# VHH binders against FERM and PDZ domain-containing protein 2 (FRMPD2), part 36

Target 1, 301 residues: FERM and PDZ domain-containing protein 2 (FRMPD2), of Homo sapiens (Human) (q68dx3r342to642)
Amino acid sequence: RDLCVVLLNGQHLEVKCDVESTVGAVFNAVTSFANLEELTYFGLAYMKSKEFFFLDSETRLCKIAPEGWREQPQKTSMNTFTLFLRIKFFVSHYGLLQHSLTRHQFYLQLRKDILEERLYCNEEILLQLGVLALQAEFGNYPKEQVESKPYFHVEDYIPASLIERMTALRVQVEVSEMHRLSSALWGEDAELKFLRVTQQLPEYGVLVHQVFSEKRRPEEEMALGICAKGVIVYEVKNNSRIAMLRFQWRETGKISTYQKKFTITSSVTGKKHTFVTDSAKTSKYLLDLCSAQHGFNAQMG
Below, E stands for the ipSAE of ESMFold2; O stands for the ipSAE of ESMFold2 at other seeds; V2 stands for 0.75 times the mean of E and O plus 0.25 times the DockQ between their complexes.

## First folded at step 19 (VHH; framework vhh_etentamig_d1)

Design ad4 (from ac6 with S101T; at its last look DockQ between E and O 0.83; V2 from the best seeds 0.65)
Fold by ESMFold2, look of step 19:
Structure ad4 (fold): chain B 301 residues (1-301), chain A 124 residues (1-124)
Amino acid sequence: as target 1 above (301 residues)
Amino acid sequence: EVQLLESGGGLVQPGGSLRLSCAASGFTFSSYGMSWVRQAPGKGPEWVSGIDTEGGSTYYARSVEGRFTISRDNSKNTLYLQMNSLRAEDTAVYYCARGGTETYYIDEGYFEHRGQGTLVTVSS
């Protein structure tokens, strides 16, 4: 049986496995193929509703595969089972990463998250990051550039929402001029600068998941941001997140789940903050994700 | 006043078994889910197991799943934990608590227990 693993460079890797294969077996095969050595930061995830959900290594593939994948192996070539190699744990400083290939994977994911608008920042920073990605790939501005002929596609470097606000022509002109005026920065050096800029963003390393208020307005959408430092509670309006509350781990006494409910209890005030998820499985996932991120933070401290 | 009294702990060899009990008073026992929480020496509290009001749904931490069995007798206002295949890592003071919810404790000192707990020591 076949599944597809999407790598951070965009490559789609076809992996052969049997019914009893685990996520861990696939993870080991994929990371070996990619020559990754610092594996603790990475995991395999599936995507649901534009959110990534990480899988435990012991999970059997048949328990998460789409309908029909395990019952009739190789009966149709139209069965698609897709997983994603993603970074689950984000270091506070890229210098903690010992291998250049690991830093490159961080760069690739952060760039992809910027372009796909999972990681937000202001327009000035978006343009700066686009130029840094150009420098990483092309180095200096092309000396023999024809004035009216673009050397890059704006959509590969700048998120679609900014292109629509500024127009493709204006984005192309501004990014080109910024690239032309930039210092000679190339390859890994440009990627490190990209990492330096992104690691300062408020949402760096924050894993965002949709939730709802327990008893406010029926249509009130919220989100939880789970990261190494704690949990962020967002109100979501107009596809924009507004941070409402932040819980550092030291300010958090416990996290509990019951059915679809996820509850954070403050150790400072004793107050409980309850959110509703789409399923008991999601509630447990969020609790386990908090546990993992808290453990990672202790490792960093 | 709510009171919970844990008992049944002791010294046991690895691979052995113990059955813990929790006598409840001062509240309507059958109206609450119940749980077991343990605290090993030098460690923070760890949720172990939970049970709903009627005993139909039970929940276990992965570290004890398959080895421990939670149960309750609402006619006796008593919660139980059957502990089999005990390991050194199970050494802890065990407490019962109201609420059978799955819980992750962040703060090592956060768990406010109502009883003294019962000590389980697994030693070769």
Scores: ipSAE 0.558, ipTM 0.799, lowest interface PAE 1.1, mean pLDDT 87
Fold by ESMFold2 at other seeds, look of step 19:
Structure ad4 (fold): chain B 301 residues (1-301), chain A 124 residues (1-124)
Amino acid sequence: as target 1 above (301 residues)
Amino acid sequence: EVQLLESGGGLVQPGGSLRLSCAASGFTFSSYGMSWVRQAPGKGPEWVSGIDTEGGSTYYARSVEGRFTISRDNSKNTLYLQMNSLRAEDTAVYYCARGGTETYYIDEGYFEHRGQGTLVTVSS
């Protein structure tokens, strides 16, 4: 049987496997194909409701596959069982990454997360990052370029919401002007500066998941941001999120789940903060994600 | 006064089995979900398994699923843990606790144990 794994460079890799194969087997095949050596930062995820959920290595593919996958003809099923190679654990500084290919993967994911608006930042930084991505691909401003004549598609470098606010023409002119005035920078050097800028963002390395208030009203949308440093509680309004509470691991006594409820108990105040998820499975996933991120933080030093 | 008395631990070879018991008194046992939590030498507490008040729902840490079975007998006020296919990493002091909620402990002080626990040692 066939499944599709989407790589960070946009490639769709067809992976042939037995119906009883594990996620770990697919991960090993995919990372070998991509020549990745620093594997501990990566995982395979599936997408549900615009969110990525990481899978355990021992999970059998048949437990997560779409109904009927076992009986599907090969090759024609590539778009029906899809997994994503994603970064699960974000280092505090890109210099901790030993292999340039690993830093490139971080760049690719962060760039895509910005374009798809999973990682938020202000307009000035969005434009700066767009220019850095242009420099990574094109180097310096083209010598033969006529002012304001397009040499790139704005949607490849700037998120759609900013393009809507500024218009495509204005974005193209401003990014092109910034590119023309930028210092000489290209390839990996531009990618490293991209990483330096993004690792300073408040939401760098934060895995965001939708939750709701314990009061059980669907109108009050919230989110949890789970990262190496701890947990962030967001209020969500108008497709924008605002951090309300932050729990560093040292400020957290325990995390518990019961059915759809996910509870953080503060070690500073002793207070419990309870959120509702869409299922008991999601609650357990969030607890396991917290455990994994806490463990990663301890090892990162 | 709430009392929990764990027993059934001992030395066993890898691949062996043990059955732990927890005798409860001083509270209405059938009104509480129950858990097993273990603590390996030099490590923090790790939730192992939980069970609801009637025994209808059972929950397991990923590290023990398929090998351990939690059960209870409300008529005897007793909680059990059947441990099969034991491994060296299962070596720990095992405690029973009130509350069946799956829990990840960051601060060890948030695990309130009432008994001495029972030591399980898995060694060749």
Scores: ipSAE 0.626, ipTM 0.819, lowest interface PAE 0.8, mean pLDDT 88
ESMFold2 (binder alone), look of step 19: mean pLDDT 79; pTM 0.817

Design ad5 (from ac6 with E108A; at its last read DockQ between E and O 0.97; V2 from the best seeds 0.75)
Fold by ESMFold2, look of step 20:
Structure ad5 (fold): chain B 301 residues (1-301), chain A 124 residues (1-124)
Amino acid sequence: as target 1 above (301 residues)
Amino acid sequence: EVQLLESGGGLVQPGGSLRLSCAASGFTFSSYGMSWVRQAPGKGPEWVSGIDTEGGSTYYARSVEGRFTISRDNSKNTLYLQMNSLRAEDTAVYYCARGGSETYYIDAGYFEHRGQGTLVTVSS
């Protein structure tokens, strides 16, 4: 059988496997193809409702495959089985990454997360990151530039919501001027500065998942941000996340799940904070993700 | 007063089996979900398995799923854990606890146990 793995550079890799094959087998094939050495930070995820869910290595592909994948492949209209190579564990400082290819993968994911508005920051930083991505790809401002002729597509560097607020023309002009005035920075050096800027963001390395309040109307959206430092509780309003509570691991006594409920018990107050998820499987996933992130924090890479 | 008495631990070879029991008293046993939690030497508590009040829903940590079976007998106020295909990493003191919820303990002090537990040692 065939499945598609989307790499961070945008490549779609077809992987041939049996229905009895595990996620780990696919991960090993994909990371070998990509020549990745520092594998601890990466995982395979599937997408559900715009959210990535990481898979355990021992999980059998048949347990997660879409309906129809188990049949003999037909090249027309077969249900597509797609997984994503993603970074699960974000180091606190890029200097902990020993290989340039690993740092490049961090850059690629952070850039994509910025563009797809999974990672938020203010307008000035968004423009700065866009320029750094331009420098990483093109280097210095083009020598023979005709002033009004664009040399890049704004949507490849700046999130759609900012383009809408500023207009495409203003974004084009402002990014171009910032690029013209920037120092000579190219390739890996620009990517490292991109990483340096993104490492300072409050949502750096935060894996965000939708939840709901136990006491509020179900239409009121909330989110949990799970990362190496702990758990962040967001209220989601007008496509914007507002951090309401933060639980560092040292401020957390335990985390529990029961059916669709996910509960954080504070070690500072003793108070329990309960959230509702869409399924018991999601609640267990979030518990396991907390466990994994807490363990990573203790090791820090 | 709430009392939980674990028993059935011992020394067993890898691949072996063992059955733990937990005798409960001082509360209405059938009104509570129950769990097994283990603690290896030098490690924090690890939730192993949970069961609802009637035994209809059972839950397992990934590390033991397919090998361990939790059960209860409400007429005898007793909780059980059948452990098959034992591995060296299963070596720990095993406790029963009220509450069937799967739990990850960040602070070991948040595991409040009532018994002394029963030691399971898996060794050649």
Scores: ipSAE 0.686, ipTM 0.850, lowest interface PAE 0.6, mean pLDDT 88
Fold by ESMFold2 at other seeds, look of step 19:
Structure ad5 (fold): chain B 301 residues (1-301), chain A 124 residues (1-124)
Amino acid sequence: as target 1 above (301 residues)
Amino acid sequence: EVQLLESGGGLVQPGGSLRLSCAASGFTFSSYGMSWVRQAPGKGPEWVSGIDTEGGSTYYARSVEGRFTISRDNSKNTLYLQMNSLRAEDTAVYYCARGGSETYYIDAGYFEHRGQGTLVTVSS
């Protein structure tokens, strides 16, 4: 049997495995192929409704595979099985990462999350990050190339929503000019500055998942952001989210689940905040994710 | 007054089995879902297992699933935990509690126990 693992550099890795294979076996094969040494920050995830859900290493692949994958995966085009190598645990400072390849993976995921608009920042920072990505790939402004022809495609460095607001021509000109005026950075040095900028963003390291209000208005869409520091409650409208409540772990007494319900109990007020998920499995996943993030935070000190 | 009395703990070797009981009084036992929660030395409370009012739905922490079985006898007002394939990391004081919801405790003070618990020690 075959499954595809998408790496952070965009590479699609074909993995051969048995029906009894675990997620852990695939993770070990993929991380060995990628030469990763600091494995504790990473996990394999599947994607559902534009959200990533991390898998436990003991999970059997047959339990999560699409219909038909178990029987004859090489014969049908409808049974493609795809997993993603993603960062699950985000360090507070890139200096905690001991190997340059690990820092490069953080850079790749954060760049992808910016471009795919999973991580929001203002227009000024978006342009700055685009230039830093250009510097990481090209170094200094290439005088000869720009005097005759554009040297980059704006879509590779700037999110589509900003390109629409500014127009592609204006983005091309402004990013080129900012690159021309920038200090000489290249490769890892530019990536480190990219990481330094993204670490300061409010949603850095926040894993966002859709939930709903327990109240009688089921159309009220919400989201939970789960990260090393705690839990953020968002109200969601038109794919835009606004932070309404924040629970640092020290402000949280307990988290509980029952069926589709997920409840946070504040240790400051004693109040319970209950949310509805699409399934009991999702509620359990969110509780486990909170447990994992809380444990990660305690280990970092 | 609500009272919960845990029993059945003891010393057992790795791979062994043990059956815990919780005698309930002072409330209508059949009206409540129930849980087992454990606390290892120097650690916070850890939810282990939960059961609904009629015993039709059971829930387990991942660390014990497949090894532990929760059950209840509403005619005897008693909750049980059958513990098989015991490991050293199962060593803890075990408490029963009202409520079947799976819970992750950040603040240990949010675990409300009514009994003294029963000590399970798994060692060679």
Scores: ipSAE 0.687, ipTM 0.847, lowest interface PAE 0.6, mean pLDDT 88
ESMFold2, look of step 19: ipSAE 0.685; ipTM 0.849
ESMFold2 (binder alone), look of step 19: mean pLDDT 81; pTM 0.844
ESMFold2 (binder alone), look of step 20: mean pLDDT 82; pTM 0.847
ESMFold2 at other seeds, look of step 20: ipSAE 0.675; ipTM 0.836
ESMFold2, fold request of step 21: ipSAE 0.661, 0.628, 0.646; ipTM 0.851, 0.832, 0.836
ESMFold2 (binder alone), fold request of step 21: mean pLDDT 80, 81, 80; pTM 0.832, 0.834, 0.833
ESMFold2 at other seeds, fold request of step 21: ipSAE 0.663, 0.659, 0.660; ipTM 0.849, 0.847, 0.846
ESMFold2, last read: ipSAE 0.676, 0.641, 0.652; ipTM 0.856, 0.834, 0.836
ESMFold2 (binder alone), last read: mean pLDDT 80, 81, 81; pTM 0.832, 0.836, 0.837
ESMFold2 at other seeds, last read: ipSAE 0.649, 0.639, 0.667; ipTM 0.845, 0.834, 0.848

Design ad6 (from ac6 with D52N T53P; at its last look DockQ between E and O 0.10; V2 from the best seeds 0.00; counts 0 for: pae O 8.0 > 2, placed apart)
Fold by ESMFold2 at other seeds, look of step 19:
Structure ad6 (fold): chain B 301 residues (1-301), chain A 124 residues (1-124)
Amino acid sequence: as target 1 above (301 residues)
Amino acid sequence: EVQLLESGGGLVQPGGSLRLSCAASGFTFSSYGMSWVRQAPGKGPEWVSGINPEGGSTYYARSVEGRFTISRDNSKNTLYLQMNSLRAEDTAVYYCARGGSETYYIDEGYFEHRGQGTLVTVSS
């Protein structure tokens, strides 16, 4: 039996396993291949509706695999089994990461999340981050090239929505000029500055999941952002989200579930905030994710 | 499937000690905070103690602070509660629960992740 694990550098690993293999066995194989030593920040996740859901290490692969995966060697698209190596726990300061390879993984995921618009920031910061990624890969501006010719593909550094607003030509010129005028940085030094900038973003380290209002019209979409500091409640409109409420863990009296319902009770006001998820399993997942993020925050001290 | 199996309860005199254990399975134990909850006869559940996933941070209700010690062994998927200087007020059924922290309470829906508990009786 074959499954595919997508790494943060974009590499697809084919992992051989049997029907009794666990997620933990795959995780150990993949992290050993990637030579990762600081494993507590990472997990394996599956994708559902453009959201990542982390798996417990003891979960049997056969319980989460697509139909037909356990029966024979795969030849159909319906039997594709793909998992993702992702960061589950985001440190508040990159200095808490002891190994450069771990910091590189944080850089890779944050860069991908910026490009795929899972992590939002304004146009000025987007351009700055693009230049930092260029510096990480190329260092200083290449003087031997003709200055009007592109030496990079704009789509690898700047999100598509900004390219559409500015045009590819303007983006190429502006990023190139900013690169030319930038101080000398290379490799890890540029990546660390990238991390420093992204750590200041309001949605840094926030894991976002779709939910719905219990008491409003069923078409009103909301989202929960779960992170080390607490929970953020979003209203979702027109392909964007607006933060409505924030609950720090010390301001949270309890989090509870019942069937498809997920409830946050404020310890400050006593007010209850209830959301509906697509299943009891999703409600339980969100509770467990909150518990894990709270524990991680306490551990960081 | 998540399973939690409590053990170690019994009858003890005031001032005595007991050590409770909770064997965990069905989830990634090292990724979750854990807690102990107790329920005295005729009363609702009361949070007793909590521990973060790595075991480095511990939390206690005021009624047990200084007398109880929570710990975990992630290699054995086991949670512990060392109970010293026991008092009659500590008499209760003790449950372990998944979910950490200083401010969390457990309602009926959440108790699906506990076993039958272990009875601790402190009497003269």
Scores: ipSAE 0.014, ipTM 0.196, lowest interface PAE 8.0, mean pLDDT 82
Fold by ESMFold2, look of step 19:
Structure ad6 (fold): chain B 301 residues (1-301), chain A 124 residues (1-124)
Amino acid sequence: as target 1 above (301 residues)
Amino acid sequence: EVQLLESGGGLVQPGGSLRLSCAASGFTFSSYGMSWVRQAPGKGPEWVSGINPEGGSTYYARSVEGRFTISRDNSKNTLYLQMNSLRAEDTAVYYCARGGSETYYIDEGYFEHRGQGTLVTVSS
């Protein structure tokens, strides 16, 4: 059987596997192919509703594959089975990463998350990050630039929502001017500055998942942000999210689930905060994600 | 007054087996789900396994699935954990806890109803 793994550089890797192969076996093959050595930050995920859900290494591929994948040998057309190599655990400072290839993977994911608007920041920072990505790829402003001619496509460096607000022409001019006036950076040095800027963003390393209110208007959309530091509760309106509550792990006594419900119990007040998810599977996933992030935080402490 | 008493820990070599017990009193045992939680030296608590009130549904952390078996005897108010194929990483103090279906404890001091625990050491 075949499955596709999308790497952070955009490469689609075809992986041959047995029907009874595990996620862990695929992960090992993919990370070996990519020459990754610092594996603890990465996981394999599937995508649902623009959200990534990480898989446990012992999970068998046949349990998560699309219908028909198990029954169709490579002789005929088969349903596409796609997983993503993603960063699950984000270090507080890129200097904790020992290998340049690992830092490059962090750069690639953060860049993609900004472009696809999974990680938000203000307009000034978005332009700065776009210039840093240009510097990583092109180095200094092209010295052969006699007239303002495009040497890049704006959509590869700046999120679509900002392009719409400013227009593509204005974005191109402003990014080009900022690039022209910038210090000489190249390749990895530009990527490190990109990482330095992004690691200071409020949503750096936050894995966001949609949930719903139990106690307020039942149709009110909310989200949970789960990260190494704890859990963030967001209210979501107009394609934007606003942090309402933050729970550091040391302020959290326990996390529990029941069917579609996910509950955080404060160790400070004893108060319970309950959210509704789309399924019992999602509730259990969020609990497992909290456990994993809490464990990661303890290792980095 | 809810009381839970863990027993059955000890020193075991890698690959060995142990069976833990938890005697419960002060509440209607058969009305509550139960779980095992462990805490390794210098680490935070880790949920290990859970079982529903009737004993028909069991749940396991991925790190122990296939090696550990949770069970209960509601006529004796006792919870069990059979631990097989033990590894050094299983070394911890094991606590039984009264709880719901799925619970992850973050702060050791927030165990609402647990005993003093029983030490399992896997070494040599």
Scores: ipSAE 0.111, ipTM 0.592, lowest interface PAE 5.1, mean pLDDT 83
ESMFold2 (binder alone), look of step 19: mean pLDDT 80; pTM 0.829

## First folded at step 20 (VHH; framework vhh_etentamig_d1)

Design ae1 (from aa3 with E108A; at its last look DockQ between E and O 0.95; V2 from the best seeds 0.66)
Fold by ESMFold2 at other seeds, look of step 20:
Structure ae1 (fold): chain B 301 residues (1-301), chain A 124 residues (1-124)
Amino acid sequence: as target 1 above (301 residues)
Amino acid sequence: EVQLLESGGGLVQPGGSLRLSCAASGFTFSSYGMSWVRQAPGKGPEWVSGIDTEGGSTYYARSVKGRFTISRDNSKNTLYLQMNSLRAEDTAVYYCARGGSETYYIDAGYFDHRGQGTLVTVSS
């Protein structure tokens, strides 16, 4: 049997496995192929409703595969079983990462998350990050450039929503001018500056999942952001999320789940905050994700 | 006054079995879901298993699933935990608690146990 693993560099890796294979076996094959050494930050995830859900290494592939995968050979032109290599645990500073290849993976995911609008920031920062990605690939502004000729495709560096608001022509001009005026920076040095900028974003390292209010109305969409520092509660309106509450781990007494309900008990106020998820499985996942992130925080310097 | 009395702990070899009991009094036992929570020396509380009021739904931490079985007898106001295939990592004081919800404790003070617990030691 075949499954596809999407790597952070965009490569689609076909992995051969049997129906008894575990997620851990695939993870080992993929990370070996990618020559990754610092494995504790990474995991395999599946995508559901534009959200990534990380899988336990012990999970058998047949339990999560799409219908027909185990009974019929899957082809790339038919029902595809796709997993994603993603960063699950984000360090507070890239200097904690021992290998340049690991830092490059962080850069790749953060760049992709910016472009796909999973990680939000303001227009000025989006333009700055686009220029840094250009510098990582091209270095200094081309000295033999005719000023009116583009040397890059805007959609590879700037999110589509900003291109729509500014127009492709305006984006091209502004990014080019910012690149022309930038100091010399190339390859890994530009990637490190990209990481430095993104590390300061409020949503850096935050794993966001949709939930709903228990008491108000089913239509009131909310989200939980789970990260090394704690949990963030968002209200979601018009595809925009606004942080309403923040719980650092030291401000949290306990987290509980029952069926579709997920409850945070504050150690500061004693108050319980309950949210509804789409399934008991999702509620359990979120509790386990909180446990994992809390444990990672205890280890991070 | 709510009282929960755990019993059945002891010293067992790896791979052995043990059955814990929790006698409940001072409240209407059948109105509450129940849990087992354990605490290893020097560590925080760890939820182990939960059961609804009727005994129809049971829940387990991944570390014990398939090895432990929670049950209750509402006519005797008693909660049980059958522990099979015991491992050294299962060594802890085991407490029963009201509430069947799976819980992750960040602040150990938020585990308000009512009994002394029962010590399970798994050692060769």
Scores: ipSAE 0.686, ipTM 0.850, lowest interface PAE 0.6, mean pLDDT 88
Fold by ESMFold2, look of step 20:
Structure ae1 (fold): chain B 301 residues (1-301), chain A 124 residues (1-124)
Amino acid sequence: as target 1 above (301 residues)
Amino acid sequence: EVQLLESGGGLVQPGGSLRLSCAASGFTFSSYGMSWVRQAPGKGPEWVSGIDTEGGSTYYARSVKGRFTISRDNSKNTLYLQMNSLRAEDTAVYYCARGGSETYYIDAGYFDHRGQGTLVTVSS
């Protein structure tokens, strides 16, 4: 059977596996292929409703595969089985990463998350990050080109929403000017500065998942941001999210689930905060994600 | 007053089995979902398993799924945990608690148990 794993550099790997293969077996094969040594930060995830859900290593592939994958479907229009190599645990400072290849993976995911608008920041920072990515790939501004000739596609460095607000022409001009005025060749150094900027963002390392309020407007959209430091509660309107509450782990007594309900109990106030998910499976996943992030935080201290 | 009394712990070899019991009094047992929670030496509490009021729905932590079975006898006000294929990492004090919801405890003060627990030791 065939499985596609999407790497952070955009490479699609075809992985051959048998009926009894586990997620862990695929993870080991993929990370070995990529020469990754610091494996504890990474996991394999599937995508559902534009959200990534990480899989446990002992999960059998047949339990998560699309219909027909196990039954030896003929070479016709059948759904492919796709997983994603993603970073699950984000260090507080890139200096904690021992290998340059690991830092490069963090850079690749953070860049992709900014371009895909999974990680938000203000316009000035977006432009700065675009220039840093351009410097990482091209180094110095190309002096040998005729003036005003484009040497990059703006959509590869700047999110679509900013391009729409500024126009592609103005983005091209401003990014080019910022690149031309930047000194030195940065290559890997540009990637490190990219990491330095992104690790200071409020939503750095925050894994966001849709939930709903239990209150009067039960269809009101909310989100939970789960990270090493704790849980963030967002209100979501018009595809924008606003942080309403934050629970550091030491301010949290327990997290519990019942059916589709997910509840955070504050150890400071004793108050319970209940959210509704799309399934009992999702509620359990979020509880397990909180457990994993809390454990990671303890190790970083 | 609410009382929960755990029993059935002991010393077993890896791969062995034990059956824990929890005698409940001071409340209408059949009206509450129930859980088992354990605490290993030097660790925080860990939810193990839960069961609804009727006994028809059971829930398990991933670490024990397939090895442990929770059950209840509402006529005897008793909760049970059958533990099979025991491992060294199952060594802990086991407590029963009201509430069948799956729970991750962060602050030890929110550990919802009423008994002194029963010690299970798995060692060669």
Scores: ipSAE 0.451, ipTM 0.778, lowest interface PAE 1.4, mean pLDDT 86
ESMFold2 (binder alone), look of step 20: mean pLDDT 82; pTM 0.845

